VH-VL binders against Uncharacterized protein YLR179C. Designs and how they scored, part 8

Target 1, 201 residues: Uncharacterized protein YLR179C, of Saccharomyces cerevisiae (q06252)
Amino acid sequence: MSSAIVAKLNKEDIIKDTVKDLAFEILGELSVSYVDSDDIKLGNPMPMEATQAAPTIKFTPFDKSQLSAEDKLALLMTDPDAPSRTEHKWSEVCHYIITDIPVEYGPGGDIAISGKGVVRNNYIGPGPPKNSGYHRYVFFLCKQPKGADSSTFTKVENIISWGYGTPGAGAYDYIKENNLQLVGANYYMVENTTVDFNYDM

## First folded at step 1 (VH-VL)

Design x9 (framework fv_tixagevimab)
Fold by ESMFold2-Fast, scan of step 1:
Structure x9 (fold): chain C 201 residues (1-201), chain A 122 residues (1-122), chain B 109 residues (1-109)
Amino acid sequence: as target 1 above (201 residues)
Amino acid sequence: QMQLVQSGPEVKKPGTSVKVSCKASGFTFTSSAVQWVRQARGQRLEWIGWIVVASGNTNYAQKFQERVTITRDMSTSTAYMELSSLRSEDTAVYYCATYPSYYYGSGSFDYWGQGTMVTVSS
Amino acid sequence: EIVLTQSPGTLSLSPGERATLSCRASQSVTSSYLAWYQQKPGQAPRLLIYGASSRATGIPDRFSGSGSGTDFTLTISRLEPEDFAVYYCHQYGSSPLYTFGQGTKVEIK
């Protein structure tokens, strides 16, 4: 199953454009659900206005022995397509960071991600420019190093290029810099279909 | 119409604090970063700091770091800059502004407030 | 830490002439975070160029930006009377030390 997820991420160039040469193994399914909307299923398109409120996020490990109660998880959300898929001068844009998510199994065998841990960057919904085409909004779930003090993790103060000041910098840099281990991913696509008034019309 | 509207002029004594407001309208405040810049008479624009509205995360120029606090109120779409321990050298026009953003329609917009004159005198 | 130095300090030209304004950074600046502003007396600054070369909404074609690394240029291809103003470069990619240049005054000859 992990192979299927990785294959889908590769097909849509998500790995190439975000986590690059990072060695990782997907340990479970990352579920992302917006209120009154279709479930996120590895790349389906979503209407922009349906994604403005923070989603409900859960993680279901394939093998529960891979995560212990001592582990802490971090959730990252990034847009590698800023301002568009063909121009990345503002990529990646940081949309969400949660750290210190406890590994606590619910009755269904899933781990609640949203509403847990410490929100480092509040959720910002998709805002692709009109006529920029589809943007990929990518969620990465990571395991934190055992005993890590998350207060030392990189502060993302400018969401553009995750504050690194280098086009294309983002999740990869954050993951490597803070010694995180990528264990889950999901993504969806949004384009701006809203009709806007222009003063020059 | 999109705009930033700042509070009115202030006359303050040395050693006191001033708090300038910047009210946003006509655009998505929550997706913005608001910067504060000042300009003393006949001088360059001087960057003070900024706030990411959604998170409340701030950055301050080192010169102002110990005296400035930038905050926002999401319910009123208002950003604030408070400068303490005022000196005569703090006499300037203070501006709030957004950074250019591609998230708001076609093209990039950069909105500036009208400026707030702060005079520090005894 | 990054200092932006503009040159010349004053540029005296006639309407119809080409203006070339330079901004030099003490350290490399990512082009995505280099902007140019126009300021007229008694007014707030007006964004002209962002990302070193992208023209802001509503800005006439005669304004263009170029450059990378430490050297950036604002060009006004054919000065109009309303273009006589002070111009500032601005970098906003280095936290916490965002900074403005000292300005170039474009004045009528």
Scores: ipSAE 0.006, ipTM 0.455, lowest interface PAE 9.8, mean pLDDT 83

Design z1 (framework fv_tezepelumab)
Fold by ESMFold2-Fast, scan of step 1:
Structure z1 (fold): chain C 201 residues (1-201), chain A 122 residues (1-122), chain B 108 residues (1-108)
Amino acid sequence: as target 1 above (201 residues)
Amino acid sequence: QMQLVESGGGVVQPGRSLRLSCAASGFTFSSYGMHWVRQAPGKGLEWVAVIWYDGSNKHYADSVKGRFTITRDNSKNTLNLQMNSLRAEDTAVYYCARDRYYYGSGSYFDYWGQGTMVTVSS
Amino acid sequence: SYVLTQPPSVSVAPGQTARITCGGNNIGSKSVHWYQQKPGQAPVLVVYYDSDRPSWIPERFSGSNSGNTATLTISRGEAGDEADYYCQVWDSSSDHYVFGGGTKLTVL
C-alpha cells in the first residue's frame, strides 16, 4: 500500500516539489476529513468553503510494531503553489503545525492526530488567489526523534516560505532541521472560483 | 521599520470626489495585498476595499462598490483610493492596512497606518 | 451578507478574566482575528487565526472558535487593556472582510 501512496503523491509532483531528496518510508495511511465533505483521497479537488475549518486527522499504521508508545508524531501542512502552480516566489506557505502528538491507538487501530499534541501554528484554511488555478494542500505526518525536547519546536512566524526567506523553502527544511522522519502523507486541491456579482472596477 | 502614511483627507461636499493615498516604506510593498478600512466617528471598523499584490484583483464593500476605486503603484510604493459620488455616510477615518499575504484573501491586517479623516458635509 | 455580533460592552475587575464573544453563523468554519483599538489610535492585531498571538502581545490574551461563537479571553485584566475590541473574518463566499460591531472593555 505504501507504493500505491507514493505513486499517487508522484502523480501531481508532490514529492518533487516539497520533500525532494528526503529519504522516507510511508508507514501508514493518513486520513483527512472535513465536516460534511468527501474524505481526502490523495489529490481530489475540494470546494474552498468546505476546507476553512480544521479537519479531523487520523493515522492508521500498516504495522503497529513500527511505532511505539514512546514515539511522538508531528503534523505539517503546506501549500507549495504560492501564488500559483507555475509561480512559486512565496512558496511554500505554512498552514498547520502540530508537534508532540502521542502514539495512542483508538479502538479501530488508528491514532488520533487532530486534537492531540501541541499546536505550533493554528490551522489556516486554503486561500488560493482568484485565477491562480489549483493549489495542492499537502499534509505530512512525521515521527519525532526519540527524546526530542519539546521546547525546540517553535511557531513559524512568517508563513511565506515558512520564514526561511527562500522561494520553495518549507516542509523539507523544517523536517531536516528538526530531524523528523516522514511516515505519512495526503493532499487535496483547491482553486478559488468565488464570483462577485457586482461590477468591479 | 514599517511605515504606512495616509494623506488626502479633508472636508468635501456631498456628490464630490476625493483621492486618498497611502505611502508605504520599510517592507517590500509589491509582495503584499493592501486594504482600506474606515471608521465613522464613534462607530466601528468597516472594511472598504482590497487590492492584490500585483493590482490584478480588487474587491469592494457593497456600500462603496461602483463609487470607489482602489489602485496601487508598486514602483512608488503607494496605495490609492479614488472616492467618487461621496455621501454623508462616507464620513470616517480611513486606514491603510497591510494584508499578511500577497493576496487579500482569508487573512488578517497585521499593520495599520494612523488614518486620515474624510468629512462629507453640506 | 455575513454578520458578526459582539456585545457592546464588557466590564471586568482588575486581575479577573474578561471574555468577549463574537457570534456568527457557523463561525467555527472560519478563521477569526481580533484587534484592539485605544482612543485616538489605529487598531492593533492581538489574536489571529483563532488563537495565535503576535510576539508583542502578552500571553494572557487568548482565543477560541467553535460552532457559532468565537471568544477573546483576556486573563489577569489590567487598566491598560481598556479599549474597543473587534473580531474579524474573511467570508470566502463573498470575498468580503467582515468586522464585528466592537466591544468596549472597561477595567474598573
Scores: ipSAE 0.016, ipTM 0.545, lowest interface PAE 6.3, mean pLDDT 87

Design z10 (framework fv_tezepelumab)
Fold by ESMFold2-Fast, scan of step 1:
Structure z10 (fold): chain C 201 residues (1-201), chain A 124 residues (1-124), chain B 108 residues (1-108)
Amino acid sequence: as target 1 above (201 residues)
Amino acid sequence: QMQLVESGGGVVQPGRSLRLSCAASGFTFSSHGMHWVRQAPGKGLEWVAVIWYDGSNKHYADSVKGRFTITRDNSKNTLNLQMNSLRAEDTAVYYCARDSPYYYDSSGYYFDYWGQGTMVTVSS
Amino acid sequence: SYVLTQPPSVSVAPGQTARITCGGNNIGRKSVHWYQQKPGQAPVLVVYYDSDRPSWIPERFSGSNSGNTATLTISRGEAGDEADYYCQVWDSSSDHPVFGGGTKLTVL
């Protein structure tokens, strides 16, 4: 289950291009749903227009004993393909940060992620450049270290390279500096198909 | 130390042309999309045009399509707006504005730095 | 085209809270940015992405956005806050930024 998720992320170069050598202990399934749209299923393409409003995000642990009421979760959303899949000079672009999400189980056994915790960076929908091909929009769910001081989590002021000033910097650096543990992931792809008009005609 | 300085404004007759320029300094110009935003006397802000960091994509407000052309020269840190077939309703202060750190087309542009503006008056 | 509606004017007494609204169909699904413009000056960004604030802007400025209304809140109003305030969104259907009509804030 968890190995299948990690294998899919490895096959699509997501781990190589984002979280690199960080340990993955996938503890559950991260579900991402946009209004009136198909659910996100580890890499399905989505229309850009359907993804501009913040999604509903839930986490379903495989084993509830691995997360307790004292734990807190963080959600990160990143685009490693800026400006394109083959050129990463502005990667990664930060799209969403929520921290201090409580572990509270709903009636279905899911933990609500969206609408909980402290939003550090408001949701920004996909905006791939025209003619740049598909971009991967990646969600990482992390467990915060026990007893962490919430005041240490800050917003990302410059979303290009997550403000680190180095092409390719982003989720890896944020996870490492805040001692976060990767426990869930999902992603989808968006391409900008908007038609451009020629004003010379 | 970041600056955007507009120039080229003036008084012109209807149907004539005018070229505005914006000189940028204090940041890496080639890494940002750039916009023109105008404001008619006593009225609100109206977006005019955008050009991407590398000049590859451009978009215009419906009111100026076919008449205005936005260009840039990254080697000179300069943004330009060529205004043809000018009309009385084009009378406004024209601002050069820097796109936020987010460079995507549909991303929620905001303008984190603005020039002081240059006045264009179209009258007989 | 997408339209943003702002009240033309808002008045507050010094030390009181000013609230400037920006109405738009399902605007809560968009990111709203706010600008301050003083007479004869260029606009200045005061709030972006609904509630984020540039480091040079006082914490008295805050924003919210839900449903059909976004709000710029200026607590402990000061004479120096007198200005025109504009909201702005990116409209993906028209592929360009859209500004509200502006609200003149008077502190008396």
Scores: ipSAE 0.015, ipTM 0.478, lowest interface PAE 7.6, mean pLDDT 86

Design z11 (framework fv_tezepelumab)
Fold by ESMFold2-Fast, scan of step 1:
Structure z11 (fold): chain C 201 residues (1-201), chain A 121 residues (1-121), chain B 108 residues (1-108)
Amino acid sequence: as target 1 above (201 residues)
Amino acid sequence: QMQLVESGGGVVQPGRSLRLSCAASGFTFSKYGMHWVRQAPGKGLEWVAVISYDGSYKHYADSVKGRFTITRDNSKNTLNLQMNSLRAEDTAVYYCATLGYSSGWPYFDYWGQGTMVTVSS
Amino acid sequence: SYVLTQPPSVSVAPGQTARITCGGNNIGSKSVHWYQQKPGQAPVLVVYDDSDRPSWIPERFSGSNSGNTATLTISRGEAGDEADYYCQVWDSYSDYYVFGGGTKLTVL
């Protein structure tokens, strides 16, 4: 349920750190799967090497009547923890943007997200700095305003602070300026466990 | 020339509240994460709370979670710690400290001189 | 919770080398930072990221970190080195900042 998803995001301060005062109208479950890996389950840790290729993403609405064939969806992926969870001078880092995703139901009642729509920013896998701890990698699925002109959606040129030039700017700003409605979310955690042997060698 | 000056400490009865402040100068306060660290008389250092540079992220030690609230006002270069439901075990010198980060893990870069909080009757 | 263990005290003769240990499960996979605290004063960072020093800290202070033990080494011990020394790590999973119990260094 919507409330369970929102509660999990609140527990990990994702709402406070990213989408802030935006209304959560969660309409379904956002499924994120990496090849030969565990499915993303609202905050499970993932090995960095397993997440470098773009995931398969699907959305399963709780109620099909809430989305019509005329609707289009947008997917955003952000890292609010750059360089670390306690220091956000590079946050948020933009990792993926897809817009104009059609609402097309598959046999199981899911909507394919990955491989559909217009990729504005190509997928960039997690790259937390060595010794920076766990970073939260957050996916937001949004509904676009009806009749939105696709030319209004542009690439984020500087992925640091989503190009807004203010530390901490990111998904919230993008959602607001494009009049998007948040309808789904999921996230996972990655740390760079590569041992840096140059300390005392 | 980086300076941190704590204030607001004093003697307070159990169950009461105190608000500590830390005035920062000599650096761009809004670019630094901040900590509160305490030290009970004759005891070691204990981390209390952290707040990110923009105030969007906060985290607390289990011993103070639900009772203490860390906040900051970047327009006034101040860090605050609201301490509610104080216990005898909260008696300590409270330090504010800046969050340092190079290419390694976070550390406590600069420290204030501390302010004494005594919870007793 | 993650725990760091330090000896409560270490003594060293003037001019000799003091070694203060910090024990922790797989601490070699973490970055260890060290603080010096003199009586009545705030702590001062003396070593960070296992072995780096702030520019104002004498090179007599050095650090190492491997396996389950990190070590602060103070060469050519001086009376002015008498202080409590604390090791510290950040536990990335919990996002907790963990201090060791402290070691009192006496130079006599």
Scores: ipSAE 0.000, ipTM 0.438, lowest interface PAE 14.7, mean pLDDT 85

Design z2 (framework fv_tezepelumab)
Fold by ESMFold2-Fast, scan of step 1:
Structure z2 (fold): chain C 201 residues (1-201), chain A 118 residues (1-118), chain B 108 residues (1-108)
Amino acid sequence: as target 1 above (201 residues)
Amino acid sequence: QMQLVESGGGVVQPGRSLRLSCAASGFTFRNYGMHWVRQAPGKGLEWVAVIWYDGSKKHYADSVKGRFTITRDNSKNTLNLQMNSLRAEDTAVYYCAREGYYYAMDVWGQGTMVTVSS
Amino acid sequence: SYVLTQPPSVSVAPGQTARITCGGNNIGRKSVHWYQQKPGQAPVLVVYDDSDRPSWIPERFSGSNSGNTATLTISRGEAGDEADYYCQVWDSSTDHVVFGGGTKLTVL
């Protein structure tokens, strides 16, 4: 289960390019659904136009005893491929941050993520540059440290390199800085297929 | 591909019992909460009961609490509703439904008719 | 007990926008779901969590929810939209699913 998710993330270099040497265990499935679109399934391509509104997100623990009502969750969304997969001078770009998401199980054993908690950074949909190829848009769900003060979580003001000022800085640094524990992940691919009319084409 | 099929409906006398079943296919049944919803002839939808994915928690409408019992068998992909002490007011088409998101019901069966009549 | 109030009927001309309301005390603090039911058929989820849409539902269906009123909006009405529409919430204070009484949409 968790090993299959981790294997897929490793095959697509998600771990190498984002959370690096972070020790973690995937505790469930992170479901991401955009309106009128295929569900996100660990790397399927999505049309850019379909992803501009914030998705519906839920988390289904493999074993609900791993998360309790006292826990709080944080959702992070990042683009490690800015401006492209082969050039990361602006990476990672911060696309979404929600913290203080309560662990409230619905009848499906799912925890509602979207629409819960405190939005620190408003959702920014994919905007890969024209001719930059596919970008990976990665969602990480994290467990917050017990008793974390909500006021310690702040907005990422400069979304480029998550404000850390170093190409490649992003989710890993945010996770470490805030003592978060990675428990879920999902991702999808977007490329900008817009073709500008050009007499020389 | 996702399908729910209700069975067990019929005509029954007041005060008697009836057991409805719902067979699920085309999705991983054990991962979803399940609902029973009913609709009296010519009337609106009335929620009956919900059971969590693992059977650990159940909730009932006040009108059926103490008389109806919702159960599931994840090994057989089956949802059940045991209806005791039936009343004329329980006459309705009974639907089983899969919970999609926060008590929303995204997959429905076609329903089974229960008529409580003397 | 929590109550959702819907108008019993709404009419719309083909190509025009229909709006179906769902009234409830502080309903804007709840997640509202909407169902379409055609005669002799099971209900179909058309909008969930106030404004989201299942992938199989046309973009003409949308929703909103604030204060004491949630609204289902059906743009460019079609004859095939003629049906009963129900709103639904979960009331956490009583642990009950609550449905509205239903609105019959007529497309003339």
Scores: ipSAE 0.013, ipTM 0.563, lowest interface PAE 7.5, mean pLDDT 89

Design z4 (framework fv_tezepelumab)
Fold by ESMFold2-Fast, scan of step 1:
Structure z4 (fold): chain C 201 residues (1-201), chain A 122 residues (1-122), chain B 108 residues (1-108)
Amino acid sequence: as target 1 above (201 residues)
Amino acid sequence: QMQLVESGGGVVQPGRSLRLSCAASGFTFSDYGMHWVRQAPGKGLEWVAVIWYDGSYKHYADSVKGRFTITRDNSKNTLNLQMNSLRAEDTAVYYCAKDLRYSSSWYYFDYWGQGTMVTVSS
Amino acid sequence: SYVLTQPPSVSVAPGQTARITCGGNNIGSKSVHWYQQKPGQAPVLVVYDDTDRPSWIPERFSGSNSGNTATLTISRGEAGDEADYYCQVWDSSSDYVVFGGGTKLTVL
């Protein structure tokens, strides 16, 4: 299943455009659900208005032996397409950071991600510019290094380029500097189809 | 150099309408989200509405939803607030306020206009 | 709905440190911004993103934010610091900007 997930991430160049040469071993399925909406299915389009409230996020490992109670997880959400897929002067935009998520298995073998751990950057919903086409909104689930001090994780103060000051900087840099290991991902696409009935030229 | 100047305030009777405008200069207006924030006499700040930099997204405080409409004209560097069905509780100084560069929802206000007074009374 | 709580007033002697608190559930996970408002004037941003200040704001102004409390600290208080101070966050669940009720700072 991990190769199938990687293939779907590659369909829209997610790996190429965000985490690049970072090694990741997909350990499970990252489920992202917005209220009263279709589940996120590795690249399906979502209405912008349906994604403004924070989603419910869960992780279902393929094999529970790969994650133990001693592990902590981190969730990152990024937009590599700011302001558009072809113009990245504001990319990547940081949309969500949670760290120190405990590995606690529920009855279905899933680990609750949302509502757990320490929120470093509060959830910010998709805001693609009108006429900018589809943006990819990407969630990465990471395993934290063993014994990581919670205080080493800080919020991203400038969400444009994740505060690194270089167009295209983002999740890759954050993962590297915090020694995180990629273990899960999901993404969806949003375009702004809103007609501004009150725009008066 | 950067300026936001509100206009259109005045005295109006309950149930009537009023249109506020905010003229922006000294920055690239089309790159920033804009907000309206109000303050009743002797009271605190209350957020009213937001509009994304390109006009594609708008959101309102529950107290004004369905009565107020926020719009912008990027070709003229103007922000507008159409206020319908005005109530005594809408009496306040109305400020236009500039958001950060991108259309993201992490709002704070680096620049404010001087405000325009709206009084809803007989 | 998300609520920010500020004391209605704080007094400080000239040259002393004033601390204005802003309470909110898990406010440490949010970015807190602070505004100064003098009578008859528009608000002025004095601290943003918890700890940062605009380059034209004196270094006597600083901020912190952790757990359930954010704090604006004004060192070496001066008569010119007398104003109302408001904390502000953005609440992602409602997509609302939330202001605290304001704190009136008096420097004797």
Scores: ipSAE 0.007, ipTM 0.481, lowest interface PAE 13.8, mean pLDDT 86

Design z5 (framework fv_tezepelumab)
Fold by ESMFold2-Fast, scan of step 1:
Structure z5 (fold): chain C 201 residues (1-201), chain A 123 residues (1-123), chain B 108 residues (1-108)
Amino acid sequence: as target 1 above (201 residues)
Amino acid sequence: QMQLVESGGGVVQPGRSLRLSCAASGFTFSSYGMHWVRQAPGKGLEWVAVIWFDGSNKHYADSVKGRFTITRDNSKNTLNLQMNSLRAEDTAVYYCARGPKYYDILTGYFDYWGQGTMVTVSS
Amino acid sequence: SYVLTQPPSVSVAPGQTARITCGGNNIGTKSVHWYQQKPGQAPVLVVYYDSDRPSWIPERFSGSNSGNTATLTISRGEAGDEADYYCQVWDSSSYHVVFGGGTKLTVL
């Protein structure tokens, strides 16, 4: 249920540090899965090397009546901990934006998110600095306003502070600016413990 | 194979300009911050400038600030250094170097370096 | 501006341990990276983030960083280790990369 999800989001200050005073109601479970890896479970740590390819993302509404075929969804991925949890001069960093995702129910009652809609910002995997501790990588699923013009959603050109030019600006500002309604969330944590000079592997 | 190849060096008189280029291959250029580092003959390494992976942020050494401009073209996998008002003290081998991925650029190391291109500022 | 101090030269006998120091005010609160440069060649990263090592660098290379001194340690020194070695930090207060002056290692 929604209250349990909100409680887990608050465990690592996700709400406080990203969407702040935004009024919202979680309408379902946002599933995030990386190839041959543990599923994302609201804050579990993940190896950095396991997260470099884009994940498979699905949304399962608690109640199908809350979303109709005329709705469109947007997916946002953000890092509020750049360069670290205690220093935010580059926060938030934009990692992924998909808009205009159709509400199409699969046989299991889930909605495919990844591979649908218009990718505005291509997936960028976690890249926390060595010795910066754990970074929180946060996915937000939003419902778009009915009848929104697709052309109003544009790429975030400067991913640092989501192009707003103010440390700490990011998903909250994008949500407000585009009149999005937050309906789903999930997150995981990564720290840089690998000796790997080729992030393009 | 990852490769960085500098070009554009040469002999130039004081007060003139040169443009250096660095062609990158074998990695996703747009994901990495890039640096210019120079070395005067028989001297140590001196950092010159950095540009973030998306071109949005730049920083310069005090000795070149206001005279040099770092740019990149991610569609062509190319890093550039426009060098104006050149001085004898700018004589050096100029290396392009790859920084860490994305925003880690400002706290990190240089894992790959080009071969260098010589700039000689002399009458 | 922030300054890193290295000895100009260090000599070791083959098979012995070389230690190259990098001095800086409270350098132990910064991350130190080390580069090897052989004559006529570009620098090569040998140690990064104080003590991490690239997979292509032998385990004979190691690093440490505490207080006011960082150290690059090269055990079982070989003729092929002769080179100039540079330490490097990022100075966040000035947004500058700072290199040490370099140390010439000779294996006699």
Scores: ipSAE 0.017, ipTM 0.529, lowest interface PAE 5.2, mean pLDDT 87

Design z6 (framework fv_tezepelumab)
Fold by ESMFold2-Fast, scan of step 1:
Structure z6 (fold): chain C 201 residues (1-201), chain A 123 residues (1-123), chain B 108 residues (1-108)
Amino acid sequence: as target 1 above (201 residues)
Amino acid sequence: QMQLVESGGGVVQPGRSLRLSCAASGFTFSRYGMHWVRQAPGKGLEWVAVISYDGSNKHYADSVKGRFTITRDNSKNTLNLQMNSLRAEDTAVYYCARSLYYDFWSGYPFDYWGQGTMVTVSS
Amino acid sequence: SYVLTQPPSVSVAPGQTARITCGGNDIGSKSVHWYQQKPGQAPVLVVYDDSDRPSWIPERFSGSNSGNTATLTISRGEAGDEADYYCQVWDSGSDHYVFGGGTKLTVL
C-alpha cells in the first residue's frame, strides 16, 4: 500500500519538488473529500470551484500500533507550482496548516484530521492563474515529535515560499525546522479554465 | 458585467470614524481576495489592506494598522473598511480592488478596480 | 520597508517609444505589475507578471524585469497613452504590496 502511494508521488515529481531528500515512511491513507465531488485519489483533476471550501480530511493507519493516544499530528497543504508548473518563483504557496491534532480512532479505524487540533493557517483553496496549466495541491500529514511545545507552531504569515524567502522553499523546510515525521500524503490537480476571470477578457 | 462600487466617503473631523463599503457584482465574489488602495490628492497609489476570499486572513499597511479594520460579507457580495481615529493624512480617494481568487499573498495583480470614494479628513 | 523608485515624468513624441523604469533591490526576483491611471479614473492593469499583457491591452505595451530594474515599454506612443503609470510588487519580506511613486507620461 505504502509503496503504491510513494510510487505515485514519485511519478508526478511530488517528492522531488516538495520534500526532496526527506527520509519518510507512509503509515496510512490520507483521505481528502470535498463536498459534492469525487474523492481525492493521488492526483486526479478537480474543478477549481469545487475545492474552495475546506475539505473533510481523515487518516487511516495501515497498522494502528504505529500511532498512539500520546501522539499529535500536523497537516500541511502546499502548492509547489506557483505561478505555474514550469515557473516556481512564488513556490511553494502555503494553503493550510493544522497542528496538535489528537490521535483519536473512530469506529472505522480512521483518525479525524479536519475539525481537530489548532488551525495555524486557515484553508485557502486553489487559485491557479488563467493559462498557467495544472497545479498540484499537496497534503502532507506528519507526526509531531514527542513532547513538542505547541507554542512553537505559529502562523506562516507570508505564504509565498512559506516565508523562507527562497523560491521552492516550503513544506520541506517547515518539516525539518519543526522536527516533523511525514506519515501520509495525498494530492490533486487544478487548472483555471474559468471565464469569470478578468486577465484575458 | 463586472462591477465594484465604493460608497461611504465624505468629510469627517480628525479623530472621528467612517465606514466604507464596496459592492461587487458580475463575478463570484467569494472566490477572490479583496483590497483597499488609497490615493491622496495629487499623490500616488498606496496599498491599505487586504482580506482573503473567506475573511479569515487580513493584512494592513503599517500606516493604518490598529486603526482600520477590513471585513467582508460574502452573502451580500460586500467589502467594508472601518476607519477609526482618522487623521489628516488619511485624506484620499479609496479604491476597492480584487486579486486573483483565493489569496493576496501570491503576488497576483489587481485585475479589476472600483471607481473610488473620496474621504476628506479636515477640521 | 521595500521601496520602488520611478522617474517623476517621461515625455514621448507621437509614434516613438516610451520607457518607464521601476527600480528596486533585487526586483528581478519579484513579479512586477503595471497600472495606467488617467485623470479622474481608476487604475487599469496594463502589464502583469513582468511581461504578460491582458487581452484588452494593445501589443504596444510590453514589460521586462531583470536585476534591480523593471521597465514598461510603450511603442508607437499615442495621445491616449498620456497617464500616470505605477509599478507594483508583492514584498514577501514585509508582507505588503508596494507601489512605485508613479511616472507621468506626456505625449507631445
Scores: ipSAE 0.011, ipTM 0.509, lowest interface PAE 9.0, mean pLDDT 87

